# Ledger of designs, part 410: VH-VL binders against q9h9l3

Target 1, 176 residues: q9h9l3
Amino acid sequence: PRKMVAIDCEMVGTGPKGHVSSLARCSIVNYNGDVLYDEYILPPCHIVDYRTRWSGIRKQHMVNATPFKIARGQILKILTGKIVVGHAIHNDFKALQYFHPKSLTRDTSHIPPLNRKADCPENATMSLKHLTKKLLNRDIQVGKSGHSSVEDAQATMELYKLVEVEWEEHLARNPP
Key: E = the ipSAE of ESMFold2; O = the ipSAE of OpenDDE; V2 = 0.75 times the mean of E and O plus 0.25 times the DockQ between their complexes.

## First folded at step 21 (VH-VL)

Design Mc2 (framework fv_amlenetug; at its last look DockQ between E and O 0.72; V2 from the best seeds 0.00; counts 0 for: pae E 4.0 > 2)
Fold by OpenDDE, look of step 21:
Structure Mc2 (fold): chain C 176 residues (1-176), chain A 120 residues (1-120), chain B 108 residues (1-108)
Amino acid sequence: as target 1 above (176 residues)
Amino acid sequence: EVQLLESGGGLVQTGGSLRLSCAASGFTFSNYAMTWVRQAPGKGLEWVSSITYDSDFTDYADSVKGRFTISRDNSQNTLYLQMNSLRAEDTAVYYCAKARQAVAGPFDYWGQGTLVTVSS
Amino acid sequence: EIVLTQSPGTLSLSPGERATLSCRASQSVTSRYLAWYQQKPGQAPRLLIYGASTRATGIPDRFSGSGSGTDFTLTISRLEPEDFAVYYCQQYYSSPYTFGQGTKVEIK
């Protein structure tokens, strides 16, 4: 088993105008796509915008949600020391108020070989949905119910696995 | 079918040591936190120790901290509890329990337990 | 630590009756981290309810859990003969994980 996990987070809007992205759900899967963590999380501040159309988060999900501090502790127990794979993962880490070492971070939104494989410009930022459709022939984030963070985390891991060997070699030659 | 089978219990003198084992099967052992829970004769349940799926974190009840060590071998699907400096109050049936999650959770499966008796 | 206090200590009922068991926490516990177990004499505990209200696999629908904050309840709508046992609540919200002292449901 590889010391690699994939993470995907859903955020809601907090703050005066809902401009602050606060963690409301976090899903973590292992290399095989098995779910290690999947929890709704209660932000410390009042939710102004659930962003349901994207996040899939609704008010009822927050009724018994895990307090942020508790959730963060649990999540960090999983992430610490691991290679962490995500898509636009800086947003997830920001929402977690957590800094993962760059050398142990893999962002599928910034892997040129992955874009090349998908016939996309190498330096373009492509969506997880697009890459998943193109490379895995799978539809994710379908419907009006919002995203599934588990599904997204699994897709992210599978995408990375397509370029893992090449990318890890690249990183070894060019440490961040 | 999930199975947990404890072994290693027995009679030991105060101050002695004992190592318990729990053989797991029927699930992906390496994906779940594992726990030891004990029950003194005629008493309730007491959480003893937990270990995360990858052994990166361990936790102990104050009553056993510094004396007991929880560990696991994921290649062997086995959970261990090394018990040192045993006391009379450690006398109990020790249960191996599977957590529903990688780092914590309720205990969705239990072994039948192994009896540890500490005598003066 | 979070202390869980169960009541009553003993509940004497007849088959077919409704059983209501209480678990009170010394501090607020997110319902997601509250579980109930059943233990019959000479057997290992069995998970009944987790997340305060979710039945574990294979648990009959006569078992239900509810509650939030500091007050949680396990309900057995109609007691079956096999339901006479000791029931424990447990929190895994924070370490140390703690159990209630148990409620014994016995036949009247």
Scores: ipSAE 0.896, ipTM 0.945, lowest interface PAE 0.5, mean pLDDT 96
Fold by ESMFold2, look of step 21:
Structure Mc2 (fold): chain C 176 residues (1-176), chain A 120 residues (1-120), chain B 108 residues (1-108)
Amino acid sequence: as target 1 above (176 residues)
Amino acid sequence: EVQLLESGGGLVQTGGSLRLSCAASGFTFSNYAMTWVRQAPGKGLEWVSSITYDSDFTDYADSVKGRFTISRDNSQNTLYLQMNSLRAEDTAVYYCAKARQAVAGPFDYWGQGTLVTVSS
Amino acid sequence: EIVLTQSPGTLSLSPGERATLSCRASQSVTSRYLAWYQQKPGQAPRLLIYGASTRATGIPDRFSGSGSGTDFTLTISRLEPEDFAVYYCQQYYSSPYTFGQGTKVEIK
């Protein structure tokens, strides 16, 4: 009944010394990994640090980027009422300036059964790259050009599927 | 090949009702926003209504708010427009159109249109 | 609501000539959200340009778009017989997603 999507965002540095993380790209995929949304986003504040090695964001991407206010409205229309899956998803919601209900949020960085499948300590915070390599036998985030939020959102959805039945049952018995 | 096929147009009296349908094929219907656009005889294009990929959000032109209802059935790949309290100015060819993303965007594919004629 | 005003209303030209069509918005729109459509008599519209300047798949390179803010232009560098049609601009920046009133390109 309830639809599920996965989200991943890339951030740039704004504010003093570039320490504030501001949204510069967002990708959303459905349960099957089909892209529902993928846009470069222009932060409302001046960009101090593109963080290109990690974000993949360059000045050229911002030339025709969607203004943050517009992009946020588009993204929230997709997320509302959905189970939203992400990796360290708190950072994505913070960059969106948005709160999603805990009961509808799934964070692959904090799912003990997923760590167990990867032969990792159940309470460890594992990176998306390492979980994807161990459990899906795939390399993501390769090279020096930065991350792909589409690739990362797709990987996040596939990881969740590995534990979906068990974790959804756990959450039904233990509501957040 | 993407195809959109409208149906349900016809002659109706002022104050009457009509339901339009649009059958979609050649793409994953449930991934995209859908839209109705109309064109009165000899006139330009007018946006009527849009619906998000999952039906959670709908929007309407002021001229049709409260009278028209957009909906979709993703299991049958069909878009609908329920038109109530019809007026003479609603006489137009009604097109269904596919957006490029899950929310409204440019309309990259259009149906052939179906004619709605509202008479006194 | 954002009103789009197209000019001229009618453009009478011969095959081989350059056509320049204008679209002006009543308030600024980000160029990413401006599209151009072509419509021939008895047919549905066809998407030509989106994002003000990006050509849709299968659209010949004689069609180009430019502009930003409030002023946008569609250029047909060399008119072919099949290009005589009505052209509409549209903004999808904010609801309602309005169209211009159209520019008819006709044979002189």
Scores: ipSAE 0.351, ipTM 0.776, lowest interface PAE 4.0, mean pLDDT 91
ESMFold2 (binder alone), look of step 21: mean pLDDT 93; pTM 0.950

Design Mc3 (framework fv_amlenetug; at its last look DockQ between E and O 0.85; V2 from the best seeds 0.00; counts 0 for: pae O 6.8 > 2)
Fold by OpenDDE, look of step 21:
Structure Mc3 (fold): chain C 176 residues (1-176), chain A 120 residues (1-120), chain B 108 residues (1-108)
Amino acid sequence: as target 1 above (176 residues)
Amino acid sequence: EVQLLESGGGLVQTGGSLRLSCAASGFTFSNYAMTWVRQAPGKGLEWVSAITYDSDFTDYADSVKGRFTISRDNSQNTLYLQMNSLRAEDTAVYYCAKARRAVSGPFDYWGQGTLVTVSS
Amino acid sequence: EIVLTQSPGTLSLSPGERATLSCRASQSVSSRYLAWYQQKPGQAPRLLIYGASTRATGIPDRFSGSGSGTDFTLTISRLEPEDFAVYYCQQYFSSPYTFGQGTKVEIK
């Protein structure tokens, strides 16, 4: 079993103008895509914008949502010591108010071999949806119900697995 | 079919030690947190200890903290509870319980328990 | 720690009657972290409800859970003979994962 997990978070808008991205859902899957964690999370501040069209989060999801502090603790118990794979994962960590070691972080939005494989510019930032379609021939984030963080986390893990060997070797030679 | 089978219970003197085991089958053991729950004769249920799926975190009830150690061997699908400095109040049936999730959750499967009797 | 207090201590009813069991928490508990268990004499506990209202696999629909905040309820719509047992609520919201003291449902 590999000490590798993939994470995807959904955020809602908080603060006076809803400009603060607050964690509202977090999904974590293992190397095989099995769900280790999937919870709605209640931000500490009032939600101004659910960003439903993207986040998939609705007011009813927050009724029994896990308080942020508790959720954060639960999530950290899973992430600690693991290689954590995500897409644009700095946003997830920011919302989680957690700093995972860079050496143990894998961001599929910044893996040149992955972009190359998808016939994209190596230094471009491509969306998870695009990469998933190109490389996995799978449609994600479809419909009007918003994103599925579980689906996104699984896709992220699958994408990384395509370049895992090459990228891990690269990182070994060029540690961050 | 999920199965949990406890073993290692028995009679022990106050101050003694005992190691319980729980053999798990019928599910991916390494994906779930595991717990020990005990029940004194004629009494209610008491949470004792928990361990995450990857053993990175362990937790204990205050009543057993510093005396009991929970561990697991995922390669053997086995959960353990090392009990040291046993007291009369530790007398109970000890249940192995599977959590529904990797870190925590409700206990969706239970073993039949093993009796630990601590005598003075 | 979160203390869960169940009431009543004993509930005497006849088969076919409705049973209502209460579990009160000393502080607010997210409903997603409240469970109910059934224990029959000489047997291990069995999960009935989790997340306050979700029925576990294989549990008859006569069992239902509800509640939020500090007040939770287990309802047995129509008692069957096999339902006479002790019922425990439990929170896994925060450590320690405490149980209520139990409610005994006995035959009248």
Scores: ipSAE 0.022, ipTM 0.640, lowest interface PAE 6.8, mean pLDDT 93
Fold by ESMFold2, look of step 21:
Structure Mc3 (fold): chain C 176 residues (1-176), chain A 120 residues (1-120), chain B 108 residues (1-108)
Amino acid sequence: as target 1 above (176 residues)
Amino acid sequence: EVQLLESGGGLVQTGGSLRLSCAASGFTFSNYAMTWVRQAPGKGLEWVSAITYDSDFTDYADSVKGRFTISRDNSQNTLYLQMNSLRAEDTAVYYCAKARRAVSGPFDYWGQGTLVTVSS
Amino acid sequence: EIVLTQSPGTLSLSPGERATLSCRASQSVSSRYLAWYQQKPGQAPRLLIYGASTRATGIPDRFSGSGSGTDFTLTISRLEPEDFAVYYCQQYFSSPYTFGQGTKVEIK
């Protein structure tokens, strides 16, 4: 499939002591960084910890949020059949209760050529903020009100583009 | 400015076929879902079909399922509705409309519509 | 399928009066997925309100929407002559994306 999207999610704490991460915002962008999806999502369980300092999610965002089951259906309609790019993307898929085909998944936290371009050890897990600053000369996650999943998804797509030709060729020779 | 222009309507006999087109301009067509909505003379609006920004998902009203096919050509900025096995109750003005989102509504821009008349 | 029932069927009022239009869903609908449209004779529908309460671009502030769950309301605070039209609610929560049957707002 030639179509590619990038995803980023924000989570809140549910379950005992707020330790379960549940989806509360999802943003998806196309190859050019245009927003295809950006919605606040109401988890099916009681929110124990909004995690606002990192998530940016507050009670007012939940008033008109899309119920999880509906949002999941909408998101999967966008992701199906696409190469999906994310950063530590297993957390996003876990929050979506979804497994995307490995052959169509690209995780910027686990691409050795990207780490080498940033002059980092190829097996290190580097933060999105760090890679974006080093490779794109851009600051993300700035301010005191939490992350922007739109900003983060856009940065993730731009990072992947830096290694896209090399990495797609590698994956073609080494199918997962 | 956003413009949607339907074409391909006309008079057709029961059991016949028509293909409607909707030419789009003034926005990035490939980012948005599109829909067909029809209105029989003197009646209300009826949703007919929708297609996601990338064509991967389509859906139809039960009244047209199996007979109508929605499609899009993102390289030509054109939405289509292939209508087969037409019935008298398919007589309506057919509108194309642009969604504000990649998957579904709300539908913020509408064409002027094209009339389909099905005769026996 | 989610059925939307609008009331009243016809609302006869004079310019300057307040119009209140109701839309009731057969099942709960997240407010983010309810829209209102205006249609004048011989014209295409026009989006007024989406997300139950958000005005579309260029819609005057005399139009407002509210509601959640199964009960939604469109209010026109002071009718202008150009506001006499048919109004439809629509849900885009789950397919099929049904419309209400319409409320005609006509001049008394």
Scores: ipSAE 0.096, ipTM 0.696, lowest interface PAE 6.0, mean pLDDT 91
ESMFold2 (binder alone), look of step 21: mean pLDDT 94; pTM 0.955

Design Mc4 (framework fv_amlenetug; at its last look DockQ between E and O 0.63; V2 from the best seeds 0.00; counts 0 for: pae E 6.0 > 2)
Fold by OpenDDE, look of step 21:
Structure Mc4 (fold): chain C 176 residues (1-176), chain A 120 residues (1-120), chain B 108 residues (1-108)
Amino acid sequence: as target 1 above (176 residues)
Amino acid sequence: EVQLLESGGGLVQTGGSLRLSCAASGFTFSNYAMTWVRQAPGKGLEWVSGITYDSDFTDYADSVKGRFTISRDNSQNTLYLQMNSLRAEDTAVYYCAKARKAVSGPFDYWGQGTLVTVSS
Amino acid sequence: EIVLTQSPGTLSLSPGERATLSCRASQSVTSRYLAWYQQKPGQAPRLLIYGASTRATGIPDRFSGSGSGTDFTLTISRLEPEDFAVYYCQQYYSSPYTFGQGTKVEIK
């Protein structure tokens, strides 16, 4: 069976008004939730908005952060050839400037069986926080310190595991 | 307790081949990159080769490219170094070392090394 | 490749003295990817510091690392008899993962 990893990224705002989402942290866990990667990443452009409330990123985290190009290379070495699980994962891939094959991508924000299990509308986009609370009875992204990308990646993987069998069968019958 | 045990070293003639092994225990072997580092007699440390946790990527020092091959068997918790076309300058103690991370990192645990002697 | 140059080549000191070892990189290295190792005669190297300033497990607090960019330093605040050894810096920032040539700390 193909190896599976879960990814979660934190972004900061760059560009003239901070509207560009740039990768500032990336966490990757394996199927068991073990951390394979967790690094602060320095964007190539000046950070205008740390978005700390959500990202948890502060200026001090960028002092010795890994340059984006280096980090991207490291991350791609982990993702390449893997089934990659994430929540709203298109944002992560966009920030990484990386395109993972759709057939090897699993987005927990777009898995109807997962929403059904959480008593949510199948076609609704539910937050990771909500799904984690409903299905895992766990609180994530609590407090004012921002998100933990490791915690989020682990939660994402655990959520996917709840519907893995059903969803993989569905995908096999309906390849993207 | 993390343990790394190298084997396969010995005396070999120039142009010969040798295969080193490193038996790992005390940690989840399949989660970490592994590396070979060598040290010629009385000299410093030289990075030789590295392999990621899942073997998807390998890398080599220029001095050994095309001659050495690093591999691993995660089911056996074993790291290998196939050394072909050996040269006198390859004479060294070869250390197996564990990286702290899946792709790379500092080497937080080392074996005791195995001596490879290449004679002309 | 990134060349790491250590200085001095040999450092002669007495127990109880402060040791300062330098490692200079040929290009900028993110501090998160700089390590220091200790090697005693007849033994395998031992990781002392990684990420430029983080002590490895079991390493006494008399060992400390600092630096950024191209200049890194290993400091031994008070030399113990067992600290006389060869010390190597290493970068794992980019392949090949190069070592410095080493600094020998010997007893005066």
Scores: ipSAE 0.536, ipTM 0.857, lowest interface PAE 1.3, mean pLDDT 95
Fold by ESMFold2, look of step 21:
Structure Mc4 (fold): chain C 176 residues (1-176), chain A 120 residues (1-120), chain B 108 residues (1-108)
Amino acid sequence: as target 1 above (176 residues)
Amino acid sequence: EVQLLESGGGLVQTGGSLRLSCAASGFTFSNYAMTWVRQAPGKGLEWVSGITYDSDFTDYADSVKGRFTISRDNSQNTLYLQMNSLRAEDTAVYYCAKARKAVSGPFDYWGQGTLVTVSS
Amino acid sequence: EIVLTQSPGTLSLSPGERATLSCRASQSVTSRYLAWYQQKPGQAPRLLIYGASTRATGIPDRFSGSGSGTDFTLTISRLEPEDFAVYYCQQYYSSPYTFGQGTKVEIK
């Protein structure tokens, strides 16, 4: 079977008035939750808004950050040919300037069986924090110092495992 | 304790072949890239080849492309280097090293090396 | 291929002195993708510095790295007897991940 990884990214504001979301951290874990990649990434454009409350990114993180072009190449070497799991993963791919094949993409924000396990409406878009608390009895994203992309990627993989057998069979019967 | 133990070195004639092995322990082998680095007698270090954590990418120094093949068996925690069409200039101590990352260096743990001597 | 040129080839100093080793790259590398290694006779190399300036685990603070672009420096602020060895820089920015030719730090 095809190898599976989970990804989560943190973004900062670039461009006019800081409205463009640019990649500033990326974490990738394997099926067992082991960290395969975790780097701070320097956007190619000037950072206007670190968005630290949410991103956890501060100026000191950028001192030794990997330039975006290099980081993207490293990340794509890990993702290519694999099933990639994420939460609202389209935003992560947009920040990477890359779109993974739909047939190899799993988005925990849009899996009806996962919502049913959480006693939520099938088509509701649930936050990672709420799904993780309800289904894994874990608190993530605690406090106001920002999110951890490692923690979030690990939670995302564990959530997917709860529905993996059912959802993979569903996708085999209903190719995207 | 991280350990890397190379084996398979020895004396071989030009045009011959050898297979080097590197047994790894003390870390999750399948999470990290691995490399071979060689050092000819009295000379500096030369990067020979590298392989990503999942074997999906390999690369080689120009001096060994087409002759050497790096591989790994993650189920046995072992790195390999198949060396074919050996030349006198391949004479060196060959080190196995672990990267800090899944796809490339830097290299934080090294084996003690195995000597390969190529003679006519 | 990125060529790394180290200078000097040999640095003869006494214990307690400051050592400054240079590594120049033929093409720009980011400061994150340069490492320094120490090698003693009959031993495997030991990682000292990576990311141009980050000390590896267990490396004393007398070792420091600096530089960016094409010019990088390893500094040993106060040489100890165990520091007399050969030092190599390496770039891991693009394959092949080349090494410099080495700087030997020897007892005067």
Scores: ipSAE 0.103, ipTM 0.713, lowest interface PAE 6.0, mean pLDDT 90
ESMFold2 (binder alone), look of step 21: mean pLDDT 93; pTM 0.952

Design Mc5 (framework fv_amlenetug; at its last look DockQ between E and O 0.04; V2 from the best seeds 0.00; counts 0 for: pae E 9.3 > 2, placed apart)
Fold by OpenDDE, look of step 21:
Structure Mc5 (fold): chain C 176 residues (1-176), chain A 120 residues (1-120), chain B 108 residues (1-108)
Amino acid sequence: as target 1 above (176 residues)
Amino acid sequence: EVQLLESGGGLVQTGGSLRLSCAASGFTFSHYAMTWVRQAPGKGLEWVSAITYDSDFTDYADSVKGRFTISRDNSQNTLYLQMNSLRAEDTAVYYCAKARRAVAGPFDYWGQGTLVTVSS
Amino acid sequence: EIVLTQSPGTLSLSPGERATLSCRASQSVTSRYLAWYQQKPGQAPRLLIYGASTRATGIPDRFSGSGSGTDFTLTISRLEPEDFAVYYCQQYYSSPYTFGQGTKVEIK
């Protein structure tokens, strides 16, 4: 098995006017799409906006949610030393208050060969939903119940696998 | 069927060393964290050590830190516990236990244990 | 470390009676990280409940778990003869993953 995982996080709004994005759910899958981690997470600050339409997070999910510091420790135990795949993954790392080495990071929102394969401009930022539909013929993030971070993480991993060989070769020649 | 089989227990003198093994089968060993839990005669359960699915992290009870080392060989489906500088208070049945998750979790399967007796 | 204190130390009951076991944590524990085990004499422990309230595979429905924060409870609705054993609570919330000292359920 490859030393690779995919991550997707859901965030809620905290701080003044809910402008601070705080981690409220994190899902991590392995190379095969098996769930390694999936937890609701309690932010350290009061939640002002659950952003439910997008995040899928509701107040009842926070009742038994894992405190952020505890969750962060658990997540880091999984990510450390791994190639971490995500979509717009800088947002996830920011919410985690964690910096993963750039050389071990794969962001499917910034992989030109992936966009090319989807008949999109190579330097455009395409949504996970669009790429998944185009390349995997699968609908994700449907309905009004919000996103599924597990589903998104799995889709992200599958997308990356489509261009893994080419992209890894590119990175080897052009280390970040 | 999940099976965990401990071995390596026995009688050892204070200050001695012993290496326990746990042979696992019936599940994908490399996907789960593993733990050692011990039980002194007539006493309760004491968590000893844990190791993540990929061996990247290990944890120890304060009582065994610096003396015990947990490791695993995923290619052999085997968990190990190297015990050095053994003390009388280390006398216990040592159980191998499978966690439900890759990093941690409840222990959903246990071996039958192996007895370690440390004598003065 | 999180200290788990179980009560009572010994519970003497008859078959058919209801058993209520308590586990108190020295600090708040997310319910998702609280487990209960059963151990019979000469046997390895067996997982009964995890996530405070979820029964493990093969566990009869007479066993149930509840609680949150610092107070957790294991309930056996109607004791069967095979239920007389020692019960341990355990947290895997934070290392070290401590156990309670155990409650012995014995026949009256």
Scores: ipSAE 0.442, ipTM 0.822, lowest interface PAE 2.0, mean pLDDT 95
Fold by ESMFold2, look of step 21:
Structure Mc5 (fold): chain C 176 residues (1-176), chain A 120 residues (1-120), chain B 108 residues (1-108)
Amino acid sequence: as target 1 above (176 residues)
Amino acid sequence: EVQLLESGGGLVQTGGSLRLSCAASGFTFSHYAMTWVRQAPGKGLEWVSAITYDSDFTDYADSVKGRFTISRDNSQNTLYLQMNSLRAEDTAVYYCAKARRAVAGPFDYWGQGTLVTVSS
Amino acid sequence: EIVLTQSPGTLSLSPGERATLSCRASQSVTSRYLAWYQQKPGQAPRLLIYGASTRATGIPDRFSGSGSGTDFTLTISRLEPEDFAVYYCQQYYSSPYTFGQGTKVEIK
């Protein structure tokens, strides 16, 4: 059986006026929510805006951060051959400079059965925070100290499990 | 299978020098920080020195600064510790260890250690 | 430099009991860069916990870590005979990457 992991990334601003989103943290959990990877990552370019309110990244986190090239290699080794679950996951792959096979990608922001369980319009894009509160009765991303990428990855896996059987069967009938 | 093998330990007199080596295999050596940690007989662990994956940053415990030099040869997958001006308090088992990360610990794989005995 | 102080120095317990080991830092370890190691006589240390609470590969789930800031705890929920050893905490937040002085967990 094919192993499944969930990923969440946090980004900082690089480039002119901090407009480029660069990877600064990545967390990967297995099906049971155990942490397989959780590292701060040093972007190859100077950080202009830490975006700490949302990212949780501070200058001190970069002191011991793994350089992007090394971290990317480590992360891709974990992701290879696995079903990867994320929320708005294309942003995570963009920050990794990577495209995972579409047939092995699951995006909790675009699963109609999940929206239906949350009593939301099936074609709407709902935030991870909203879905987690509605469907798991948990608050994530609380306060202004930034998101926990481990917590977010764990929440994403639990959300997918709510619709896993139905959605995997749908994808088997309708290959992407 | 990650393996670290220390060598170069032995008996020296105070004021002498030794060079320890740590041969690494089973992982991409050039991707990870490395460290030396020592343990005097019957005592606890003491961090000695660490070096980043690219040697850009090195640091030392105060007890060895100026006397010990950490280095690595990524082409030979080898970590070194040059120990000069040895003192009796440097007597210990010296472990090399691999970090999980490129720039600092935690240290997930350890060698079996090599004994350095400083007499006189 | 961040000084780590472990308590107690020695913890005498029987198999099956819960062990709770403390590690206190002289200043905050803000990034969860706190690890726990196990060492048996004549052996190299073994990584148990990193990131304050993440179990290393192959470590049984009876080992757990918790804490933040200056106060960290290693818990062994149900001691097995192989768990009687010395345990060290280490911070890898700021060089020098210091160890605590150790807690010996012994039988009886």
Scores: ipSAE 0.011, ipTM 0.640, lowest interface PAE 9.3, mean pLDDT 89
ESMFold2 (binder alone), look of step 21: mean pLDDT 94; pTM 0.953

